# VH-VL binders against o58714: the designs that were tried, part 28

Target 1, 254 residues: o58714
Amino acid sequence: MRVDLNSDLGESFGRYKLGLDEEVMKYITSANVACGWHAGDPLVMRKTVRLAKENDVQVGAHPGYPDLMGFGRRYMKLTPEEARNYILYQVGALYAFAKAEGLELQHVKPHGALYNAMVKEEDLARAVIEGILDFDKDLILVTLSNSRVADIAEEMGLKVAHEVFADRAYNPDGTLVPRGRPGAVIEDKEEIAERVISMVKDGGIRAINGEWVDLKVDTICVHGDNPKAVEITSYIRKVLEEEGVKIVPMKEFI
Short names: E, the ipSAE of ESMFold2; O, the ipSAE of OpenDDE; V2, 0.75 times the mean of E and O plus 0.25 times the DockQ between their complexes.

## First folded at step 16 (VH-VL; framework fv_indenebart)

Design k47 (at its last look DockQ between E and O 0.94; V2 from the best seeds 0.00; counts 0 for: pae E 2.1 > 2)
Fold by ESMFold2, look of step 16:
Structure k47 (fold): chain C 254 residues (1-254), chain A 121 residues (1-121), chain B 115 residues (1-115)
Amino acid sequence: as target 1 above (254 residues)
Amino acid sequence: EVQLLESGGGLVQPGGSLRLSCAASGFTFSDYAMHWVRQAPGKGLEWVSSISGRGGKTWYADSVKGRFTISRDNSKNTLYLQMNSLRAEDTAVYYCAKDLRYYPSGYFDYWGQGTTVTVSS
Amino acid sequence: QAVLTQPASLSASPGASASLTCTLRSGINVGTYEIYWYQQKPGSPPQYLLRYKSDSDKQQGSGVPSRFSGSKDASANAGILLISGLQSEDEADYYCMIWHDSAWVFGGGTKLTVL
């Protein structure tokens, strides 16, 4: 069995430091590098790509809404043309730094509110996918497991990695329970470990209401925001390896 | 061939304790959740407890919460049920059952022959 | 008050069909539940038969004949086990089971007699 581990990185900008990128980079196979709109800047982007290279971690673009003040977590209504070109611009910008370091891009993972809006808005999902295809047909889109976005991407000829979240509760329809709701976020590392093993071995998890949710598991989102998040990420990797799961970049099997 | 063999049943007085074992073979034990299900004489099935493949999560019927503890030793391929504060109503045949999945599902695909627990005053 | 209710007994002739019901109490809806069915013959442990949630989400147990099938009756709030072409070996106790409120819950069982 094999899975990818991904994390959002390169989110520092200006004088602000966000996350423990150097520590989490040791445990992941794919880095989602902020493209300077919701977070990151040209210096952070170059540094983060170089850090990924040094750790043999695959690089992907992490494009978001142009919303630094909201960290890309506030919904913005875009025309299809805006969404398409916003993605192309941000992917291209990160590619410039990847190319400067002698690397290729593996994937694109939309950030925050954009990621979530695509699950609900099919025209937005198509526009984002078109933006990725405009750049490179061989890029892998990372999106919510078994979502309509994944189906649309496959129909349009874009490769997809189905993403799961071991630290988030699911609704019966496979969407995530919104943060801030009771039980939405799982913080106990042993409970997270049980959940990630179920996702990989059983292909699913029980939703917050007790119904079973089928999940396709290509990549698992992990975190490096603070020391506890790094500890949980390290633990997830450890328990997956103990259970005989191969942790490899998504490009090896997508 | 999947085999499950329960043991440790017997006669015990109310308030006593008993520890059931279920020896497993023929499959990778740690990959599957396990269950205890009981059946009182002449009665229907009653689920007692479940445990995930690594033992990190356990579940109990309300009738046994606080009195029974499910556990597993994956190095010995053995499931356990520690039964404390036994009552006459705990008298039953106790079955161990294998789940099809790591996390409990309703697909109990293999069952042992059962071990009898009698709680008599 | 019981989460699941099954008739205590049912009789049917060889070659006929039997429809065994598993009724959920008011306040929970059969439409959102996976219904598991088990057969138990005298002196033996139970045996898994099948799971039914919908026509597109069901599973037959390994080696279970296709004459066993599951369905639901939404108006009765019930899961249904249909056994067609009854044979004498189908005489057994039949239990339904669901996952409810973080617990596995069995129905009381139906004793099927094939005369």
Scores: ipSAE 0.562, ipTM 0.811, lowest interface PAE 2.1, mean pLDDT 93
Fold by OpenDDE, look of step 16:
Structure k47 (fold): chain C 254 residues (1-254), chain A 121 residues (1-121), chain B 115 residues (1-115)
Amino acid sequence: as target 1 above (254 residues)
Amino acid sequence: EVQLLESGGGLVQPGGSLRLSCAASGFTFSDYAMHWVRQAPGKGLEWVSSISGRGGKTWYADSVKGRFTISRDNSKNTLYLQMNSLRAEDTAVYYCAKDLRYYPSGYFDYWGQGTTVTVSS
Amino acid sequence: QAVLTQPASLSASPGASASLTCTLRSGINVGTYEIYWYQQKPGSPPQYLLRYKSDSDKQQGSGVPSRFSGSKDASANAGILLISGLQSEDEADYYCMIWHDSAWVFGGGTKLTVL
């Protein structure tokens, strides 16, 4: 059994530092690097890509809404043309730095509100996928496990990595419980670890109401936002390895 | 072949303690959640406790919370139930059951023959 | 009120069909629950039969005859275990079970007698 660990990185901006990229990088196999819209800047992009290289971590673009002030977490209604070109622009931006550092892009993971909006809006999903395809059809799209987005991407000829979240509660339909709702975010390290193992071994998890949710598990989103997050990430990796799960970049099995 | 063998049952006075064991074989023990289910004489099934494959998470029925502790030693392929502050209503045949999944599911695909616990003065 | 209610007993003739009900307490929508069914014969531990959530989401236990099937009655807010072509060996206690409020909950069980 193989699984990828991914984390959103490169989300600092200017003088503002966000996240513990250096610390979490040692535990993940795929880095989702902000492309300068929801977060990040050219210097941060270069730095993050370089860091990934130094740690043998694969790099993917983490495009979001042009919402720096909202950290890409505010919904924006985009036309398909906007969405397609916004993705192409951001992926291209990161590609430049990856290339400069001697790396190839592995994947694309939309960020924040864009990530969630795609799950609900088929037209947006298609537009984003088209943007990716415009750049490189061999990239892997990271999206919510068993989402409609995954189906659309595959139909359109794009490889997909099904992503799961061990620290988030699921709705019965496989979507994530919105942050802010009671029980939506799981903070206990052991609980998170147990959930991860369940997801990987059982191919699913219990929803917030107790219903079983089937999940495809290609990549697990882990965090490096703070020391506690890093600790949890480290623990997750350890536990998975102890369970005989091989932690490798998604490109090795997708 | 999957085998589950319960032991540790016996007669105990109210307020006493007892430790049940379930020896498992025939499968990778740590890959599966385990359960205790009890059945009072002439009565129905009652779930007691569950534990995940690694033992990192446990669940208890309200009737036994604070008194019973489920645990496992995966190196010994053994499930345990520490029962403290026993009551007359705890009198039952205690079954250990294997789950189909690492995390507790409703598919208890294998059961032991049970061990009898009698709480009486 | 009990979360799950089962009739205490049911009798049917060989070759007939038996419908065992598992009624959920008011306020609990049967449509959202996976219902697990177990069979227990005298002097033996329970055996898993099947799980039913919907017609598109059901699981039959290994070695369980096809004459055992699950369904739901939304109007009655109940899970149903249907045993067609009853045989003498089907005489047993049958329990339904659900996951509710972070606990496994069994019904009271139904004793099925094959006359």
Scores: ipSAE 0.877, ipTM 0.933, lowest interface PAE 0.5, mean pLDDT 96
ESMFold2 (binder alone), look of step 16: mean pLDDT 94; pTM 0.953

Design k48 (at its last look DockQ between E and O 0.93; V2 from the best seeds 0.79)
Fold by ESMFold2, look of step 16:
Structure k48 (fold): chain C 254 residues (1-254), chain A 121 residues (1-121), chain B 115 residues (1-115)
Amino acid sequence: as target 1 above (254 residues)
Amino acid sequence: EVQLLESGGGLVQPGGSLRLSCAASGFTFSDYAMHWVRQAPGKGLEWVSSISGRGGKTYYADSVKGRFTISRDNSKNTLYLQMNSLRAEDTAVYYCAKDLRYYPSGYMDVWGQGTTVTVSS
Amino acid sequence: QAVLTQPASLSASPGASASLTCTLRSGINVGTYEIYWYQQKPGSPPQYLLRYKSDSDKQQGSGVPSRFSGSKDASANAGILLISGLQSEDEADYYCMIWHDSAWVFGGGTKLTVL
């Protein structure tokens, strides 16, 4: 069995510091680097790409809505043309820093409200996928496991990595329960570990209402926001290795 | 061939303790959840307890919570049920069952022969 | 009130069909539940038969004949095990089971007699 571990990084900007990038980088195989729109800036982007290089972690673009104040977590209505070119712009911007460090990009993972909106809006999903294809047809799109977005990407000839979240409750239809609802976020590290093992070994988990949800598991989202998040990430890696799961970058098997 | 063999049943008095074992073979034990299900004489099936493949998640029927403890030793391929504060109503044949999944599900595909627990004065 | 209710017994002729019901109590809806079915012959442990959620979400146990099938009756709030083409070997106790409130719950069982 093989799985990728991904995390959102490079989210500091200006005088503000967000996240424990140096610590979490030790435990992941793929870094989703903010592209300066929802978070990050040119100095942070360069620094984060270099940190990934130093840790032998694959680099991907983490594009989002142009909403720094809302951290890209507020829905913004975009035309298809805007969505396509916003993705192309942000991927290209991160690529410049990757190239400066002698690296290629592995993947693109949309951020926050954009990620979630693509699950519900096929026109938006197609536009984002077109923006990725405009840049490089060999990039991997990271999107919600077994989502319609994953199907659309395959139809359009874009490689896809199915992403799961061990710390989030699922609805029976495979969507995530919105944050802020009771039970939406799982914080206990032993419960998270049991869930991630079920996802990998059983190909699914129970939704918040007890119904089974089938999941394809290419990559697992892990966090580095604070010391507890880094501890949980370290623990997830440890238990997966103990269960015989190989932790390797998605490009090795997608 | 997948095999499950229960042991440890017997006659005990009310308030006593007993430990059941279930020896497993023919599969990778740690990959699968396990269950205990009991059946009183002449009665139907009653689920008792379940445990995930590495033992990190356990579930108990309300009738046994606080008195019974499910556990497993994956290095010995053995499932256990520690039964304390036994009551006459705990008299039953106790089956262990293998799940098809790592996390407890309703797919109890292989069952042992059962071991009999009798609680009486 | 029991979570699941099954008739205590049912008789049917060889070659006929038997429809075994598993009724959920008021307040819970059969439509959202996966119904598991088990067969138990005298002196033997139970055997898994099948799981039914919907016609597109069901599973037959290994080696279980296709004459065993699951369905639901929404108006009766019940899961149904249908056994067609009854054979004498089908004489057994039949249990339904669901996952409810973080517990596996069995019905009381139905003894099927094939006359």
Scores: ipSAE 0.609, ipTM 0.835, lowest interface PAE 1.9, mean pLDDT 94
Fold by OpenDDE, look of step 16:
Formats: sequence, structure tokens, C-alpha cells
Structure k48 (fold): chain C 254 residues (1-254), chain A 121 residues (1-121), chain B 115 residues (1-115)
Amino acid sequence: as target 1 above (254 residues)
Amino acid sequence: EVQLLESGGGLVQPGGSLRLSCAASGFTFSDYAMHWVRQAPGKGLEWVSSISGRGGKTYYADSVKGRFTISRDNSKNTLYLQMNSLRAEDTAVYYCAKDLRYYPSGYMDVWGQGTTVTVSS
Amino acid sequence: QAVLTQPASLSASPGASASLTCTLRSGINVGTYEIYWYQQKPGSPPQYLLRYKSDSDKQQGSGVPSRFSGSKDASANAGILLISGLQSEDEADYYCMIWHDSAWVFGGGTKLTVL
């Protein structure tokens, strides 16, 4: 059994530092690098890509809404043309830095509100996928496990990595419980670890109401926002390895 | 072949303690959740407790919370049930059951033969 | 009220079909639950039969004959275990089970007699 560990990185901006990229990079196999819209800047992009290279971590674009102030977490109504070109622009931006550092892009993972909006809006999902395809049909789209987005992407000829979140509660329909709702975010390290193992070994998880949710598990989203997050990430990796799970970049099995 | 063998049952006085064991063989023990289910004489099945493969997640019936502790030693392929403050109503055949999943689920696909616990003065 | 209610007993003739009901108490929607069914013969431990959520989401236990099937009756808010082509060996106690409020809950069981 193989899984990928991914983390959103490169989300610093200017003199503002966000996240512990150096620390979490040691434990992940795929880095989702902000492309300068919801977060990040050219210097941060270069730095993050270089860091990934140094740690033998694969790099993917992490495009979001043009919402720096809202960190890409505010919904924006986009036309399909906007969505497609916004993706192409951002992926291209990161590609430049990846290439400069001698790396190839592995994947694309939309960020924040865009990520979530795609799950609900097929037209948006298609537009984003088209933007990816405009750049490179061999890239892997990271999206919510068993989402309609995954189906659409595959239908459109794009490879997909099904992503799961061990620190988030699930609805019965496989979507994530919105942040702010009681029980939506799991913080306990041991609980998160047990959830990760369940997801990987059982191919699913219990929803917030107790219903079983089937999940495809290709990549697990982990965090490096703070020392506690890094600790949890480290622990997750350790537990998975103890359980005989091989942690490798998604490109090795997708 | 998957096999489960319960032991540790016996006669105990109310308020006493007893520790049940379930020896597992024929499968990778740590990959599967385990369960205790009991059946009072002439009565139906009652779930007692469940534990995940590594033992990090446990569940208990309200009737035994605070009194019973489920645990496992994966190095010994053994499931345990520590029963304290035993009551007459705890009298039952106690079954251990193997889950089909790592996380406790309703797929109790293999059961032991059970061990009898009798709580009586 | 009990979460799950099963008739205490049911009788049917060999070759006939037997429908065992597992009724959820009011306020609990059967449509949202996976219902697990177990068979217990005298002097033996229970045996897993099947799990039913919907026609598109069900699982049959290993070695369990196809004549055992699960379904739901939404109007009755009940899970159903259907045994077609009843055989003498099917005489046993049958238990339904669900996960509810962070607990596994068994029904009271139904004693099926094959006449």
C-alpha cells in the first residue's frame, strides 16, 4: 500500500512568514506551492521550490482565487474563461521557478475556496481542468476523494489524486464539514492518526453523524502551519510507516 | 484459518474483578479492530466494547463505561477485557469478535466460542 | 423505547420465504443506517450474514448463501432480512445491529422456526 503526503506551502508573502515550510518539508512527499495570488510571491515561490528539491519532495501548483487579502478563502464567481486562464497563469508562474531549479511539476491542487467551489460547481471544475490541460495533460489533479471533480477530470483525460483529510470531519456525502461547526476539525494527534490508518486501510471513514463514507486514498493532506501541526504530520508519517504503508510521491502510483 | 479463543471467565462475587483474554491466530492481528459482545443466559446479544487495530480508539457500551477496559497486545495477538466492579447483570457468555476493518465496524466476521462469566454472591 | 425492535419469534415452512424485520424507533431514519445481520444457532456463537445500506450499497458475508438478502421498508422504518427458499438449517436466532450514538446496538433477536 502506497500513499502520498501533501502540504500547502509557500504561503508567505513579502516580509510576512506563514507556516513552517522547512520543518514540514521533511515529512511530506508532495508540496503544494502557492502561486502568488491567494498567497506567496516570486521570491517565496523560488525559495519553496528550492527547498522541495533539497528535500526530494515533488512540487505542484497551488492556484487559488485572486484573493490575497482573503487568503483565497472567499468565494469568487468566475466565468469559465476566467477560471481557465487563472489556472493557466498560476501554473505557468510556478512552472517557471520549478524549471529554473531543475524540477518538473507533478500536480495541481486548487486552494481554499476554489478547491471547495469546484466540488459544487461542475462548470467551474471543467474550466479549471481545461486550464490545467492547456498547460500539461500529464499533470495530476489533486481533488477531494470521490468528488464529482475527480470524475470530470478523468473523463477529460486528466490524472487524478484523491485527497483525504484526517483532521477534518466528513459529511455522509463525502464532503468536509465546514470549519466552525463543532467537531469539524480534529485536533487530537492520536485521533488523527487513527483516522489516517482507517482511511488508508479501510478505504473510508465515519462521517460526523456516524455513517460510513467510502474514500479513495491517494494523498493525505497534512499541515505545517505551526509546531503542533508539524508534530502531527511527523506522527502521521511515523504511524503509517509502522503500519507498512509506503509513503511516496503520487506520481509513482498515479 | 482465523481463530479466536476466549479465556478468563469464571465465578466472581459482586464488586469483584475479572480479566478476559482472547487469543487470536490466522490473521494479522493489528490490522483489525476487535470487539467484545456478551450474551446473558437466554437473552440476546449485547455489545460491550470495541478497539481499533492499534488500540488507539476504543468504544464502550454505556452499561460498562467506567468499569470495563478493553485493550490489546498486538505482540501477543491477544485482546483483553478488564472488568471491574462486576455486577450480577454482567453475567454472560463473553465473545470476542474480529472486525473486517481496522476501525471498529459492524463487520464482526469471526467470533470465538465465548467464555462464561458468572457474577454471584 | 428500544433503538431496534425485532419480533420475538417467526415460523415458516421449508421452501417458503421468511421476512425478518428490524424496526428502528421513531425519529431514527432507517434510510441513513447500515444494518448488519447476524445468525446464531443453538450452542454456537453468532455468525455475520450481511450488511445493507441500500441496493447499491450492501455487503454479503463470506459463504453466506444468496438466498439471504437485505432490504429496507421506509414506510415501516425497518430493515428487512429476507430468507428465500427456507431450509431447516436456517432455524436460528437472527439479530440486527446498527451503529447509533457511538455504540453498536443489537436488536432483541428473532427466533426463526422452520416447521
Scores: ipSAE 0.870, ipTM 0.928, lowest interface PAE 0.6, mean pLDDT 96
ESMFold2 (binder alone), look of step 16: mean pLDDT 94; pTM 0.952

Design k49 (at its last look DockQ between E and O 0.88; V2 from the best seeds 0.78)
Fold by OpenDDE, look of step 16:
Order: structure tokens, then sequence, then C-alpha cells
Structure k49 (fold): chain C 254 residues (1-254), chain A 121 residues (1-121), chain B 115 residues (1-115)
């Protein structure tokens, strides 16, 4: 069995540093690089892409809402035209740096509120997918496992990587429990690891109310926001490898 | 062929301790959660405890919490149940069961023949 | 009140259909639960039969005859095990089980007698 580990990176801005990109890069196979809207800037993009290259990590665009102040976590109502072009612009921006560093883009993972909004809004999902298709039909869309977005993307001819979150609780419908709710975020390293193994081996997890949720597992979102997050990421990789799971970029099996 | 063989049962006094074992074969032991289920004489089934494939996640029935400990040695393909502070109501046939899944949240698809535990003064 | 309630006994004739009920306690919606069913014959350990959540979400145990099927009765808030074409070999105790409040919970079991 093969699985990809992805992490949101390149989210520093100007003099502000966010995350431990150098540290977490050692453990992941796919980097979601901010494209300068919710976070990141041209220098950070270059730096992050270069870092990925040095660590043999695949690079993907991490487009979000034009919401730097809100870190792309505030919902914005976009027209389909806006969404499509916002995606194209951001993917293009990162592409330039990837190309400059001798890398090809592997995937696109929407960020934050955009990521979540797509799951609920089909028109938005289609618009975003169209934006990706406008750029390169061979890119892989990373989206929530078993979401409607995944179905739409496949229908539209775009490859999809089903993403799971081991440190988040699930609703029975396969969506994530919003942050802030009790039990929504799992912090215990061992529990997270066990959940990851279950997701990979069992193809699912129990929701917060106890219902079983079937999941497709192509890529696991891991974090590098702080030292503890990096530790957990490292541990997840170790445990998966011990279980005979190959950690490889999603492009190798999608 | 999947085989589960329980052992360790016997007669013990109230307050005593007993350690049950379940030897597994015929499948990759660490890939599956394991369970203990007991059945008192002439009574129904009662879930006791569950453990994930690697043993990192465990669950217990309220009736045994704090007294029983489920564990496993994957190198030996063996499941254990350490039972302390035994009570008369713990008297039962104890079955080990294999989960269909890694996490202890699946189906009990295979069962052992059971081992008898009798707690009596 | 028990989480799961099963009739203590049920009798049916060979060739007939037997419906075994597993009633969930009030306040627990049967629609949200996977119901697991087990068969236990005298002197033997239990055997897994099937799991039923819905018609589109069910799983049959390996080697379990098709005459065993699961369903739900929402009005009764109950899981149902249906045995069609009852055979003498089907005489056994049947247990339902659910995952509830971080625990596996069995019903009290139903003794099915084939007359």
Amino acid sequence: as target 1 above (254 residues)
Amino acid sequence: EVQLLESGGGLVQPGGSLRLSCAASGFTFSDYGMHWVRQAPGKGLEWVSSISGRGGKTYYADSVKGRFTISRDNSKNTLYLQMNSLRAEDTAVYYCAKDLRYYPSGYFDYWGQGTTVTVSS
Amino acid sequence: QAVLTQPASLSASPGASASLTCTLRSGINVGTYEIYWYQQKPGSPPQYLLRYKSDSDKQQGSGVPSRFSGSKDASANAGILLISGLQSEDEADYYCMIWHDSAWVFGGGTKLTVL
C-alpha cells in the first residue's frame, strides 16, 4: 500500500515566519505551497520550492481566498468567474517559481475556507476545477476524501487525490468537525498514529458520534506549524513505514 | 486458516488475579484488532475489551475498567488479558475474537473456543 | 433500560421465515447505527453473520447463507435479522450488537427454536 504525506508550507510573509517548513519537509512527500494570497510572498515561494527540491518533495499550489489578513480562513462569496481566475492566477504564480527551480507542479490543494467551501458549494468547486484545467489538465486536485468535489473533478477529467486528516474528528457525512468544538482536534500523538493506520488499512474511521465513515486514502495531511506538530508528523511517517506502507508522492499512484 | 486458542483460565478466589492468553495463527496478527468477549454460564455475550493492531488503542467495558488490562505481543502472535481484583460476576467463558479491521471498531469475524474462568471462594 | 433488547425466545417452523428483533433504547436512533448479528450454537463460540446499516450499506459474513438478511424498522427503532427458508440447523442463539458510547454492546440474545 502507498500513501502520500502532504503539508501546507510557504505560509510566511515578509518578515513574519510561520511554520517549520525546513523541519517538516524531511518527512513529507508533497508540499502545498501558498501562492501569496492567504499567505506567502514571492521570496517565500522561491525559498519553499527550492527547499522542496532539495528534499525531493513534490510541489503543489495551495491557492486560497484573497484574504491575507484572515489567512484565507474567512469565507468569501466568489462568482464562478472570480474563482476560476483566482485559481489560475495563483497556480500560475507558483508555477513560475517551480519552473525557475527546475520543478514541475504536481497538484493543487485549495486552502482553508476555500477548501471547505468547495465541499459545500458545487458551483464553486466546478469553477475552481475549471481554473485548474485552464492551466494543466494533468495536475492532481487534492480534496476531502469522498467529497462531492472529488466526484465533480473526476467527471470534469481532473485527477483527484483523496485527502484525510488524522488529527481531526469526522462527521458522519465525512466532513470535518469544525475547529473549536469539543473533540474536533486530536492532539495525542499515539491516538493520531492509530487513526492514521486505521484510515490507511481499514479505509475509514469512526465519526465523532461513533458512526463508521468510509474514506479513500491517497494523501494524509500532516502539519509543521510547531515543534510538536513536526514530532507528530515524524512519528506518523515512522509508524506507517513500520506497518509496511510506502510513503511516496501522490503522482506515483494517481 | 485462522485459529484462535485461548488459555489461562481456571479457578481463582475473589480478589485474585489471572492472565489469559490467546494464541493466533493463520493471519497477519498485527493487522487486526483483537477482542475479549465473555459469557457467563447460561447467559448472553458481554464485550470485555478491545485493542488495535499495534496495541496503541484500547477499549474496556465499564464493568472491567481499572481491573482488566488488554495487551498484545505481536512478535508472539498472542493476545493477553490481565485480570485483577476478580469478582464472582467475572465467572465466564472468555473468548478471544479477531477483528475484521485494524482498529477495534470492526467485526468479530473469528472466535476462539474460549477458556473458562471461575471466581469462587 | 438496556441499550439493546431482544426477545428471549422465538419459534418457527422449517421453511418459514423468522424475524428476530433488536430494539434500541428510546433516544437512540436505529438509523444511525450499524447492527451486527451473531449466531451461537450450543457448545460453540459465536459466529459473525452480518452487519446492517442500510440497504446500501451492509456486509454479509463469509460463508453466511443468503437466507440471512438484515434490515431496520424505524417505527419500532429496531434492527431486524430475517431468516428465510428456516432450516433445522438455524436453531441457535442470536445476538445483535452495536457500537455505542465507545463500547460494544450486545443484546440479550434470542433463542431460536426450529419446530
Scores: ipSAE 0.845, ipTM 0.918, lowest interface PAE 0.6, mean pLDDT 96
Fold by ESMFold2, look of step 16:
Structure k49 (fold): chain C 254 residues (1-254), chain A 121 residues (1-121), chain B 115 residues (1-115)
Amino acid sequence: as target 1 above (254 residues)
Amino acid sequence: EVQLLESGGGLVQPGGSLRLSCAASGFTFSDYGMHWVRQAPGKGLEWVSSISGRGGKTYYADSVKGRFTISRDNSKNTLYLQMNSLRAEDTAVYYCAKDLRYYPSGYFDYWGQGTTVTVSS
Amino acid sequence: QAVLTQPASLSASPGASASLTCTLRSGINVGTYEIYWYQQKPGSPPQYLLRYKSDSDKQQGSGVPSRFSGSKDASANAGILLISGLQSEDEADYYCMIWHDSAWVFGGGTKLTVL
């Protein structure tokens, strides 16, 4: 059994610091590096790519809406041409720093509201995938497990890593329960551990209503926002290793 | 070959305690959830308790909550049921069952032969 | 009111088919439940047969013949175990089970007699 662990990093900008990147980098295999639109800037991007290199962590682009004030978490209506070129621009920008450090890009994981909008909007999903393909057809798209986006990417010839979230409740249809609803976010590390083991070993999880949801598990989203998030991430890695799960970058098996 | 062997049953007075054991072999014990199911003489099946592969999640039937405790020792490949404050209605054959999944599910794919608990004065 | 209701007994002839019903109480909808089925022969522990939620979401137990199948009758709010081509060894008690309110719940069981 093998999985990737991914985390969103490089989300500071200017003099503002966000997240505990140095601490979380010790426990992950793939870094989703902000590309300067929802967060990050050229200096943060360079620093984050170098940190990943120093920790032998694979680098991917984390493109989002052009919404610094909203951290890319507010829906923005895009034309297909805008979406395609926004992705190409942001991936290319991060690639410049990866190249400068002697690294290749492994993957692309859309950020926030863009990630969620793609699940609902097939024309948006296609446009984002086209932007990735314009840059490099060998990049891996990270998207919601068993989603329509994953199907579209496969149809279009783009590699996909199916992503799961051990700290979020699922609906029976495989979508995530919106934040703010009762039970949407799981904070107890022992409960998160039981969920992540079920996802990996059983290929699924029980939805918030008790129904079983089948999940394909290529990568698990983990967090480094604060000391508690880093503790949970460390614990997830420890528990998976204790259960005989190999934690390796997605490129080794996708 | 999957084998489950229950033990620890016997005759107990009301209010007494027993600890049941289930020795497991033929599979990687920690990969699978486990269950206790009981059957009173001449009656149907009644689920008692379930536990996940590493023991971090447990479930209990309302009829036993607060009195019974399920646990496991993965280093010994053994499932346990600690039964306290026993009542006459707890008289049954107790089966140990293996789940097909890590997390307790409805796939009780292998069962032991059972151990008999009799609660009477 | 019991969560699951099964007829106490059912008789059917060799070679015929038997439909064993597992009715959910009013207020819960069979459409959203996975129905698990178990067989128990006299003097033996139960054996898992199959799980049915829908035609695209079902699972057959290891070594269970395909003549055992699951379905649902939405109008009766019931899960169905169908046994076709009845054989003498099919004479047994049959239990349905669901996950309800954080508990596994068995039905009362149906004694199938093949005569």
Scores: ipSAE 0.649, ipTM 0.845, lowest interface PAE 1.6, mean pLDDT 94
ESMFold2 (binder alone), look of step 16: mean pLDDT 94; pTM 0.951

